# VHH binders against o67189, part 36

Target 1, 350 residues: o67189
Amino acid sequence: METTIFQFQKTFFTKPPKERVFVLHGEEQYLIRTFLSKLKEKYGENYTVLWGDEISEEEFYTALSETSIFGGSKEKAVVIYNFGDFLKKLGRKKKEKERLIKVLRNVKSNYVFIVYDAKLQKQELSSEPLKSVASFGGIVVANRLSKERIKQLVLKKFKEKGINVENDALEYLLQLTGYNLMELKLEVEKLIDYASEKKILTLDEVKRVAFSVSENVNVFEFVDLLLLKDYEKALKVLDSLISFGIHPLQIMKILSSYALKLYTLKRLEEKGEDLNKAMESVGIKNNFLKMKFKSYLKANSKEDLKNLILSLQRIDAFSKLYFQDTVQLLRDFLTSRLEREVVKNTSHGG
Key: E = the ipSAE of ESMFold2; O = the ipSAE of OpenDDE; V2 = 0.75 times the mean of E and O plus 0.25 times the DockQ between their complexes.

## First folded at step 18 (VHH; framework vhh_7nfr_2)

Design k4 (at its last look DockQ between E and O 0.71; V2 from the best seeds 0.56)
Fold by ESMFold2, look of step 18:
Structure k4 (fold): chain B 350 residues (1-350), chain A 122 residues (1-122)
Amino acid sequence: as target 1 above (350 residues)
Amino acid sequence: QVQLQESGGGLVQPGGSLRLSCAASGFTFSSYEMSWVRQAPGEGREWVSYITDSGGETYYARSVKGRFTIARDNVKNTLYLLMDSLKSDDTAVYYCAREEFDWEFEAYFDHWGQGTQVTVSS
């Protein structure tokens, strides 16, 4: 079976197909999430999640073969994330791939959903085990929706609430979110709450209220520059983030989290702990992040990090207790650090 | 006023071929995904095939894959279903249907054609 997530949704919950194993993939990941949310609602305690990067082969096969012999079969929904990582554990061993395919083919009492976080290419779908799953099970794709259809859906939602949105405000919102469905739902609902009495939304109002989750990548760029002591570039990125409406609280949360983790890592290093193990203990497991944190540790002394934490605490306190502008406090912090950097450089020159 | 009108059905012997057409008007056809759905006598409706708005992706029910081809012409605002190797099980009224979804992204068919009868018998 090859079908779309929309066609699959229409029938699975009322008259499910006879197939038991499905691959879910696609560019529109939000649609997969909504399907899985309904699946979890239906199956409750019989909804099981497996992480392909964390489980052993034995655990994987045991989870797929679980049945009840005393009360008859208990239908379960088994959802598998990171299946590609599990396949890498199997390697190129033909016998192991054949074993996997046989286990998947023999699923009779449960449903198995293999979830990919991207759209699979035709080459990927035509290779084992997915080629076989297409034969005895199903491939379900969640393609991106038409931009015009997304625009009309958003307009329909505003009109349903009696809210008149200016054309430039609507276009700004769509471009800001990149037509991302999850972001659009969140931002549209916030804008509806904002405009509940006025029943009109202008461009300026959308700019003040809406923001993009994808712009959090730029928040991490700001944090990276600050921690590497590139204060001039950090200030420029901060100004950009504010001009795009990023809430200062998000910036403060991420920066404070990083500073505290780095301070903790300094303490663990002083106690002789292995750095990679220490990083994992504070939740840093990704190799890219480990490399970044190593560079942050090299650039900052323990005293630097202590002073950063204290400065962030003061900025947060002044913002809340004295109604000081958080953005201006951050700017003042950065300009002070930049001035100190200039003085240091001139002191080393002749 | 959304209108969908199927044509091209008829009586055919097993192994034969038919081409169904669906003329669309009253909406921007090129913006909508479309499906063919069929209903055999005394049965519920069964999804047959789906095509994206651009025509770049097509999908088929297992019972028709390899025998049926869905296509669209966004200049003529027409949806097609080419049916080859027809079997008695393919006897049904065939509808073109417009794909729609709500704010919760629940999908449904919001407009249907009147249908065209396909009968496969010897």
Scores: ipSAE 0.565, ipTM 0.824, lowest interface PAE 1.5, mean pLDDT 85
Fold by OpenDDE, look of step 18:
Structure k4 (fold): chain B 350 residues (1-350), chain A 122 residues (1-122)
Amino acid sequence: as target 1 above (350 residues)
Amino acid sequence: QVQLQESGGGLVQPGGSLRLSCAASGFTFSSYEMSWVRQAPGEGREWVSYITDSGGETYYARSVKGRFTIARDNVKNTLYLLMDSLKSDDTAVYYCAREEFDWEFEAYFDHWGQGTQVTVSS
């Protein structure tokens, strides 16, 4: 089965499909995230996330099998991220892929969602194991919406709330957000709240309200802010990310990866190695990303990075072992860092 | 007023072919995704096929995949369903439907045609 995320969402929540394994991919990741947020809400404690880059083959199979052996167990939703990395770990062995396919084919009691963070190419979809998955499961695509459709959606939302938006104000809002659905949704909601007593939104009002709080709902923005030690903004962005249904473990994963890379780079730099070469060695090849990493290295000492890594490990441990709220732990971490920074600045300014 | 009008239905033998058309009016046809939906006697409505606004992507129910082809002409404001290798199980009223989604990205059909009867019988 191949379908769009819109149709899939509708069908899944109204009449659950017979298929149990689904691949979610597309250009518009926000739609996938939105779906997953709803999924999480529906399944609650029976919502499980697996990370393909962290999970072993055994763990993977166990996670998928636990639902089949015990008759009467509650249906679970298993979400798998970084599946490509998992496949890489399995290697090029045909037998391993066949085993994987067999396991996926035999999933009966649970739903499995394999999530890609980009649109898969035709070649990828036609290769194993995705080719097989397409045969017994579903391929779900989240395509980018047209600008016109987005505009109509926004207008409809305002209209539903009894708010009239001036044309130039609307255009400004759309341009400002770059038609990013996540950003647009946040800004529109803020504007709706602002207009609760007003029936008309002007350009001036939109300029005043929109992006007043740099709530860029991007995990990378969060990481950027954190690594540049803007903890106050990082906290705000974190809250926004969570509100949009981004899983805190995803945030942690990216942050941990960056922290480890930075720490490695710092060590290499101390040894006198060329920074550009070093960055490439840790998988940083994009010039923009190189620039960012250079800025992070300037902003953080080796000790800072070490402490960050330790803190992240602690958060991970408390989350996994003691089932503490990962979001709250992250908040606490950021708040603590913010407090320390304020104290340092007050002590040096006197 | 949004209007959708299906045509092209009829009686065909198993293995036969039909071409359904849906004439759209009262809205910017090229800005909307469209679907075919069918309803067999005594059964609920079943989604058959979907096409993007530009016509660049098409999707099919498993039951019709490989046999049916959805297409659109945005200049003529017309949606098409080419049905080949028809089976008795394809007997149904076929509807053209406009797709919409809300702020939460929940998809729904906000407009339907009157439908056209397709009967596959020997």
Scores: ipSAE 0.465, ipTM 0.747, lowest interface PAE 0.9, mean pLDDT 87
ESMFold2 (binder alone), look of step 18: mean pLDDT 86; pTM 0.864

Design k5 (at its last look DockQ between E and O 0.03; V2 from the best seeds 0.00; counts 0 for: pae E 17.6 > 2, placed apart)
Fold by ESMFold2, look of step 18:
Structure k5 (fold): chain B 350 residues (1-350), chain A 122 residues (1-122)
Amino acid sequence: as target 1 above (350 residues)
Amino acid sequence: QVQLQESGGGLVQPGGSLRLSCAASGFTFSSYEMSWVRQAPGEGREWVSYITDSGGETYYARSVKGRFTIARDNVKNTLYLLMDSLKSDDTAVYYCAREESDSESTAYFDHWGQGTQVTVSS
């Protein structure tokens, strides 16, 4: 079966097809991520993400085959990123490829979504295992939306929040991001927060606030929430980042960078250094960022930051040495911090 | 208040034709993508067709492609479904549905009409 993501999404969520294995690819990655976000909502705890560059062959096959022999099986959605990296680890042995194809063909109680972050060429789609998936499953393509459609989607997002964006500001934003809906979603949400009280966005304001830093903007929101100890919201944003396909290594790098800078700033404050000078010495020159770091310093003691750094180092080590799931380690860390906070609050509410 | 009112349903012989209409009020019709969705007795809802806000792009479920045509008139605020070569499997209540525009919503459609019955009977 070959279809567009648009048509596939309509049929899947109303009357799902009988096929169980699908390849998602294309230029319009926002549509793929939107589909996967709705998929996660539908399946909840039965939604599983696998990273082909991090998971072993045995873990991969277990995830596709898992059913309870002591109870009824529930339909699950298995989403696979970096499948090409998994295929490279599998090698070119004929029997290994035949095993993979056989396992994929025999998926009966789950849905499997193989997600590519680019548009696949005809040669790639005609090669095994994707050639076989096309016959017993489906190939779903997310074609580029027109620039006018993208503009209207972005304009609707601002209108939903009651924000009047000037036409030249909107055009600047569209050009800055190259009409990339993924980047646009991130920048639009940031701009909405910026304009929450004034309800107007001018060109100068968009130039000041918006920048194209890939997908890092949403990671900064996660880091912000974590450092301000809003662990419940941080967990929700982490889940969104993973559903959107943000690699956990990127999350760890940014969080570790911030934690180290904050710890350094605490040390410089103890030596009597001026805070603004200290911030510039660790590369924090933007006034907005200085304001955010000041709030992080107020929310975190030196010991808090030391413990955070140690926790991040352990998560990184377990991810690399024991092949543990980095996302689950982060989730467990946040959950334990949230539970500790709840116990503390209920113990002293008198 | 958002209102969607379907009409044009009825009893028709296999191979026959029917035109459904959906009158929209209480919102800016030309700003919304629209779909037709149907529900056969004892079954879940099944998406049938979709049209962009301008009418520039249309999409169909495989079961109806080539037989059904979705159209809209943004001046009259009306959505249409032209159904040709009807089969018994097309028997259902047909709903006009407004597409959800909130990217964080779990629902695919945010407003529904009351539905119009289409019965294809030999």
Scores: ipSAE 0.000, ipTM 0.263, lowest interface PAE 17.6, mean pLDDT 81
Fold by OpenDDE, look of step 18:
Structure k5 (fold): chain B 350 residues (1-350), chain A 122 residues (1-122)
Amino acid sequence: as target 1 above (350 residues)
Amino acid sequence: QVQLQESGGGLVQPGGSLRLSCAASGFTFSSYEMSWVRQAPGEGREWVSYITDSGGETYYARSVKGRFTIARDNVKNTLYLLMDSLKSDDTAVYYCAREESDSESTAYFDHWGQGTQVTVSS
């Protein structure tokens, strides 16, 4: 029997399988861990873990044979880690492998879960003892989930708690965690706790909560703020970045790259090109970045972007040629922009 | 085979109403939570609404809350989305999706319909 971890879990807890020995493997270990956690909860004291690298052959067989000599013994779940190491210990002797297979085949009252921390190769699955196990037991695979599926899982988790997450906030969270399920779980839990009441989680809120945990200063936040013309906040973030030891030239590099791409996109748009295609042509392929760049394009005219590029070039030149303080130059730039925005707002309000 | 088929989409003026239907077959409809998801041109998929298996609980995206109503008929194996006060921003392909749960009882969409186009334009 070969099945996915999802199907297996559903079946195992609703209609116990006839098979008693299962191999759990896959790229997505989080899913296996989750299953095991539930298993542990179900079996409680009857949940036993064996470490293949630590146990002797005799101990291993004893643990598996502890068939309730006494008819009233509760079903046990035996989880075996590092099975590969155990196999190595058994050596290359055919007899030993046969013994192992025999023991596993004769498991009747207990469930045995052989857990691998990676996806097994076809060759491994086709070799003894796993080949035999597949014949009288089950192979359970935890495949890597698509980004879309992960997104849906996260979204569902929030919904269950009555929390609505803004799209950009969700995308941010996903990108921040690199779609790692374990990390996402942790961050989502934190966010749920933060959102004690049914509310909408904004991008700002997610950033605050996520940053509080990782203390990682994100250069992209600065760039985002600058391109969205929140110069006041950009200044604050800049100071923070510098305080954390981020080199100003790194900031400049990213900012320049974004500015140039945006300028290119504006030009292409003027030529009647499809924006999505245009974005892809400049290396923007993921939906999160596309969304961000769309917002930047909306916030900036072609002239704005041109001016930004020129300003950045000046800063770079002054920094490299005249050894001026890049941070100060950036501050001056932002301050100047801020002043201009304030003046504009005051002139239109009158 | 699990099948989901959306219908009821079309062109409507702003402020208008539509009712979408999703016909389900190939599974025990009453045992599954269902959702509506939409995708606007050039945009990612956006969750719209969710309903529990029994229909006892419903959830909505902020963007549609107060305007849309999700419902289901478990006898007819049909999911519904009542859309009122439609806006231009509601223009999208609307999908019905079946939800399944993972080992942690976290739900994911395991089946989708082909979608139905909703266009809101003056």
Scores: ipSAE 0.000, ipTM 0.198, lowest interface PAE 14.9, mean pLDDT 83
ESMFold2 (binder alone), look of step 18: mean pLDDT 82; pTM 0.826

## First folded at step 19 (VHH; framework vhh_7nfr_2)

Design j1 (at its last look DockQ between E and O 0.49; V2 from the best seeds 0.50)
Fold by ESMFold2, look of step 19:
Structure j1 (fold): chain B 350 residues (1-350), chain A 122 residues (1-122)
Amino acid sequence: as target 1 above (350 residues)
Amino acid sequence: QVQLQESGGGLVQPGGSLRLSCAASGFTFSSYEMSWVRQAPGEGREWVSYITDSGGETYYAKSVKGRFTIARDNVKNTLYLLMDSLKSDDTAVYYCAREDFDWDFTAYFDHWGQGTQVTVSS
């Protein structure tokens, strides 16, 4: 089976398919997140997450085991992240790949969702085990929505609430969020609350409300880019945050919190702690956030995180003791990191 | 005001071919994803195929993959379904349907055509 996330949603929650194993992939990751949120709500404690970079082959097989009818059998939803990492652990052993395919083919009472954080290319989908999953299970794609479809979605939501939005206000909102569905959902819902009495939204009102209420979302984008070492984009997002009036202390608070959590996770792993358990001990329980933190851990060594923490402490100290501009200190930090990347990558003797 | 009108159905022998057309009007056709959906007598509706607004991506139900081809002409505002290697199980009324979704991304078809009958019988 090969279908879209929208078609899959139409049937899964009302008349579930006979197939039991599905691959979810695509460019519009928020649609996958939304589907998985509905899945978690439906299955409650029977919603199980597996991390392919952490689990053993035996743990994988056990999690996919049929629920015993005699022991209080219940249908489970098993969601697998980082499946590519699990496949790497299996290696190129033909018998182990055949066992994996056999186990997936014989899932009978549970549902298994293999989640990718990108759109898979046709060659990837034609390779085992995904080729076999396409045959006995399903491939579900979340394609990017066009800008016009996103605009119509937003207009429909405002019309549903009886709110008339000026065209310039709408275009500003779409550009502000970059047509990002998660950000649009947050901003539109805030604007609806704001406009519930007046039932009209002007450009000036959108600029005031969206700017004032979206602070944390944009700060998390900055932190994400910095931790993934995309310093050029991080600088651009920082400039946007400041132009929108976001307080630098809020940026420092969130970035410092993330850096400390990541450093703590590195140390707990050194002491033999299970990563999943360690993440929960520092307050990371949301599966999307777990995926992001695993990406941050891959991108940053313990030394990288230590140096980041020291740099943040220096920025904080200089801001407070010498009353220097926190934003400029952050810009200088990012510019220095970007310049070091350029020097490192230049190998021709200058 | 949105209208979808299918044509091209008929009686065909097993192994034969048909081309269905769906004329669209009353909306910006090139901005919408579209599907073909079929309904056999006494059965529920079964999704058959899907095409993106640009035509760049196509998807098929397992029962028709390799035999059916969905296409669109955004200049003529027309959706097509080329059906090859037809089987008796393909006998159904075929509908073109416009894809939509709500704010929570629950998907549905918001407009349907009248349908065109396809009958595969010797």
Scores: ipSAE 0.565, ipTM 0.821, lowest interface PAE 1.6, mean pLDDT 85
Fold by OpenDDE, look of step 19:
Structure j1 (fold): chain B 350 residues (1-350), chain A 122 residues (1-122)
Amino acid sequence: as target 1 above (350 residues)
Amino acid sequence: QVQLQESGGGLVQPGGSLRLSCAASGFTFSSYEMSWVRQAPGEGREWVSYITDSGGETYYAKSVKGRFTIARDNVKNTLYLLMDSLKSDDTAVYYCAREDFDWDFTAYFDHWGQGTQVTVSS
């Protein structure tokens, strides 16, 4: 089965499909993220995330196994990220791929979502194991929305809030955001807040309130702010990311990766190794990233990085073992650090 | 006012073919995705086929894939469903539906036609 994310979402939540394994891909990743957010809400503690680059083959198969010791196994939603990396780990052995396909085919109770961060090519979809998955499961595509549909969506939102937007103002907003859904959502929400007491939004008002497209709220911005110890801004960005449907575990993954790399680099530096070579050894080859990492290293002591890693591990553990709200844990972490920083600054300024 | 009106249904023998039409009015037809949905007696509504606003992409339920073809004419404001190799299980009322989505990208059918009866019987 091949379907769009919209159609799939509609049917999935109203009449669950018989198929159990789905591939999610497309140009509009924001739609996939939104769907996954809703999925998480629906399944709660039965929502599980697997990372293909981190999980072993054995762990992967165990996670997909429906063997509940307690007979009454609640249906689970299993989301798999970085599946391509997992496939690379399995190697080119035909037997391994066959095993994988067999396991996926035998999923009967749980739903499995394989998520790609880009639109898959026809060749990729025609190759194993995705070819087989397409036969017994479903391929879901998040296609780019037309400019007209986006425009209508925005207009509808404003109307729902009792706000009339001038045509030129709307066009300006759309152009400014380049019809990026995430950016538009952010800007529209800001404008709605701004216009809470106003019935009309003018072009001048939109120009004053709207931000440039260059300020994309993304996970990397959050990580950057956190590592540079701007915790107040990090909190704001975190809230934005969550509102946009970014899964907190994605944030955690990137942050953990960066923290570990930084800690490694700090250790190597202490040993007298060349920092540039060290960065390359941990996969940092881009000059821009090298510059950023240098900034992070300057901003953080070895102890700071160690503490960060420990905190992240704790958050991960609480999220996975106790099913605590990862977002709240992250907020608490940031708030705690912010408080410490304020106290430190007040003690040195007095 | 948004209006959708289906036509083309009827009685056909197994293996036969039908062409359904849905005439749209009261909105910019070319700006909306459209679907065919069917409902068999005593059963719930089943999604059959979907087509993008431009008609560039089409999708089908597994049960009708390879047999049915969805198409649209944005100039004539008409949605079509070509049904080939019809089976008894295809007997249902067929509806054309306009798709929309809210700010959170929850998709829903916001308008339905009255439906057209398709009966496949020997």
Scores: ipSAE 0.448, ipTM 0.716, lowest interface PAE 0.9, mean pLDDT 86
ESMFold2 (binder alone), look of step 19: mean pLDDT 82; pTM 0.827

Design j2 (at its last look DockQ between E and O 0.50; V2 from the best seeds 0.55)
Fold by ESMFold2, look of step 19:
Structure j2 (fold): chain B 350 residues (1-350), chain A 122 residues (1-122)
Amino acid sequence: as target 1 above (350 residues)
Amino acid sequence: QVQLQESGGGLVQPGGSLRLSCAASGFTFSSYEMSWVRQAPGEGREWVSYITDSGGETYYAKSVKGRFTIARDNVKNTLYLLMDSLKSDDTAVYYCAREEFDWDFTAYFDHWGQGTQVTVSS
């Protein structure tokens, strides 16, 4: 089966196909992320993530097994990132590749989603195991959206909220974000909050909202400091953001999105991709943002980014499951990171 | 005033060919991904084919791949479905459908044509 992510979404959540193993790839990575978010919502505790660069062969095959130590036969969704790294662990041995294909073909009770962070070429899709997956499972592609389509999406959102946005204000916003879907979602939501009573957005107001946040308190300044490991200044900026009414979950959303982009970029660097092309593939087209992301990549290893992502997921879960204060959890995280840096610097001198 | 109007259906013999057209107006056609969807008697709607806004990528249901070709002319605002090697199972009303999604990227078809009947009979 080969289809688009839009068509796949329409069928999977209403009348799912008989196939059980799917490859997700494409130029519009945010569409894959939103599909996976809907998948996580549907499956809840039965949603499992595997990282191919972290899992041994036996751990991988155990995770795909049809049995559970404590469970019944409840359907699960298994999402696999970095599958290429897992394939490298198998090497070029024919028998190990055939075992992998056999295991994937025999998935009957669960769904398995193999997620690629780029659009795969025909050569890659025609290679095992993906060639076999195309036969017994499916290949799902997320194609690039045009700039006009992205503009219409943003206009539709403002119209939904009854907000009249001036044409030059809209064009400024699109240019500011570089038509990046993740960044646009954040900026549009801020502007909707700003214009909730007035119901109109002018160019001056869009410039003032972004400019006023940049002048005094800026979530991206916090994210910048955290990613460059200036935890002491990041703590001060966090306190300022909260004092000026920035919602803590919005801070978490931006930080999580940056961490995921950076982790994806580390993956692409390991594959030998050109960095500028790789950044465009994750929606970073603005020259200023490209410069900042290059700095973040220099300051953070792949392991650093993985640990950051896991920490953010833990903070989010504790906020929701244990009703703990998100701000305090973030503060505790940063404080613990600062303490580790002090110990590290002292040990290097002694 | 989004309008989608299919044409080109008819009665054909098995193995025959047809070309369906869908004239689009009332929107920026070149900005929208489009699909063909069909509905056989007594059955639900079945997706047939998809084309990106530029026409650079096309995708097909397994049942029609290799026999059908989707195409678009963004100057004439027209979507096409070239159907070859037609079978009795292809008998259906064929709809031109505009791809849409909301802010959380839930996908759906927001506009449909009236459909054009294709009948493949011996």
Scores: ipSAE 0.621, ipTM 0.843, lowest interface PAE 1.4, mean pLDDT 84
Fold by OpenDDE, look of step 19:
Structure j2 (fold): chain B 350 residues (1-350), chain A 122 residues (1-122)
Amino acid sequence: as target 1 above (350 residues)
Amino acid sequence: QVQLQESGGGLVQPGGSLRLSCAASGFTFSSYEMSWVRQAPGEGREWVSYITDSGGETYYAKSVKGRFTIARDNVKNTLYLLMDSLKSDDTAVYYCAREEFDWDFTAYFDHWGQGTQVTVSS
């Protein structure tokens, strides 16, 4: 079965599908994220995330196994990221792919969501194991919304809040955001807050309140801010990311990866190795990324990076072992760092 | 006022074909995704087919895939469902529905037609 994310969402939450394995892909990733957020809300403790680049084959199969020792096995939602990396790990052995397909086909009680961060090509969908998954499961696509549909959505939101937006102001907002749903949502919410006492939003007001398109709220922005020790802004961005339905474990994964790479680079630098070569050795080949990493290295000492890694490990442990709120742990971490920076600045300024 | 009106239903023999139409008025038809939903006696509503606003993409329930074709004419403000190789299990009231979603992208049908009866019987 192939369906849209909207159709799938309606069916899934009202009349659960018979199929158990679904592939989520598309150009509009924000819709997938939003769906996953809702899924998490629905399943709560029974919402599990697997990372294909981190999980072993055995762990993967165990996670998909429905064998609850306790007869009353609550239905679980299993979300799999980086599935392509997992497939690479399995290698080119036909037998391994067959086993994977068999395991996926035999999922009966749990729901499995394989999430791709891009729109899959026809060739990819026609290749194993996705071809097989399409036969016994479902392919869900998140397509881009039309400009008109987005416009209507925004208008509806403003109307619901009793706010009248001038046509020119609306057009400006849409152009400024490039019809990016995340950006639009953020900007519209800001404008709603701004207009709490106003019934009309003018073009001038929108120009004053709206941010430039260049400020994309994404996980990388958060990581950038954190690594550059702008903890106040990082905290704000974190809240935005969460509000947009980005899973905190995804944030943690990227941040951990960056921290580890940076720590490695710092060690190599101390040993006298060429930084450019070192960056390439850890998979940083893009000149823009190299530049960013250089800035991170300047902003962080080896000790800072070590402490960051330890903190992230602790957060991960508390989240996984004690089922603590990962978002709150991240907030606490950022707040703690912010407090330290403030104290440091006050002690040096006096 | 948003209005949807289905037509084209009737009695047909197994293996036969029908063409349903849904006339839309009171809104910009070309800006909305549309679906066909059916309800058999004693059963819940079942999604049948979906079409994007431009008509560029179509999706079908597994039960009707390969047999049904959804189409739209945005100039005529009309949604169509071509039903081929009809089976007894296709007997239902068929509704056209307008697709909508809220600010959190929760999708729902905000408008329905009155429905048209399709009966497949020998």
Scores: ipSAE 0.509, ipTM 0.745, lowest interface PAE 0.8, mean pLDDT 87
ESMFold2 (binder alone), look of step 19: mean pLDDT 86; pTM 0.861

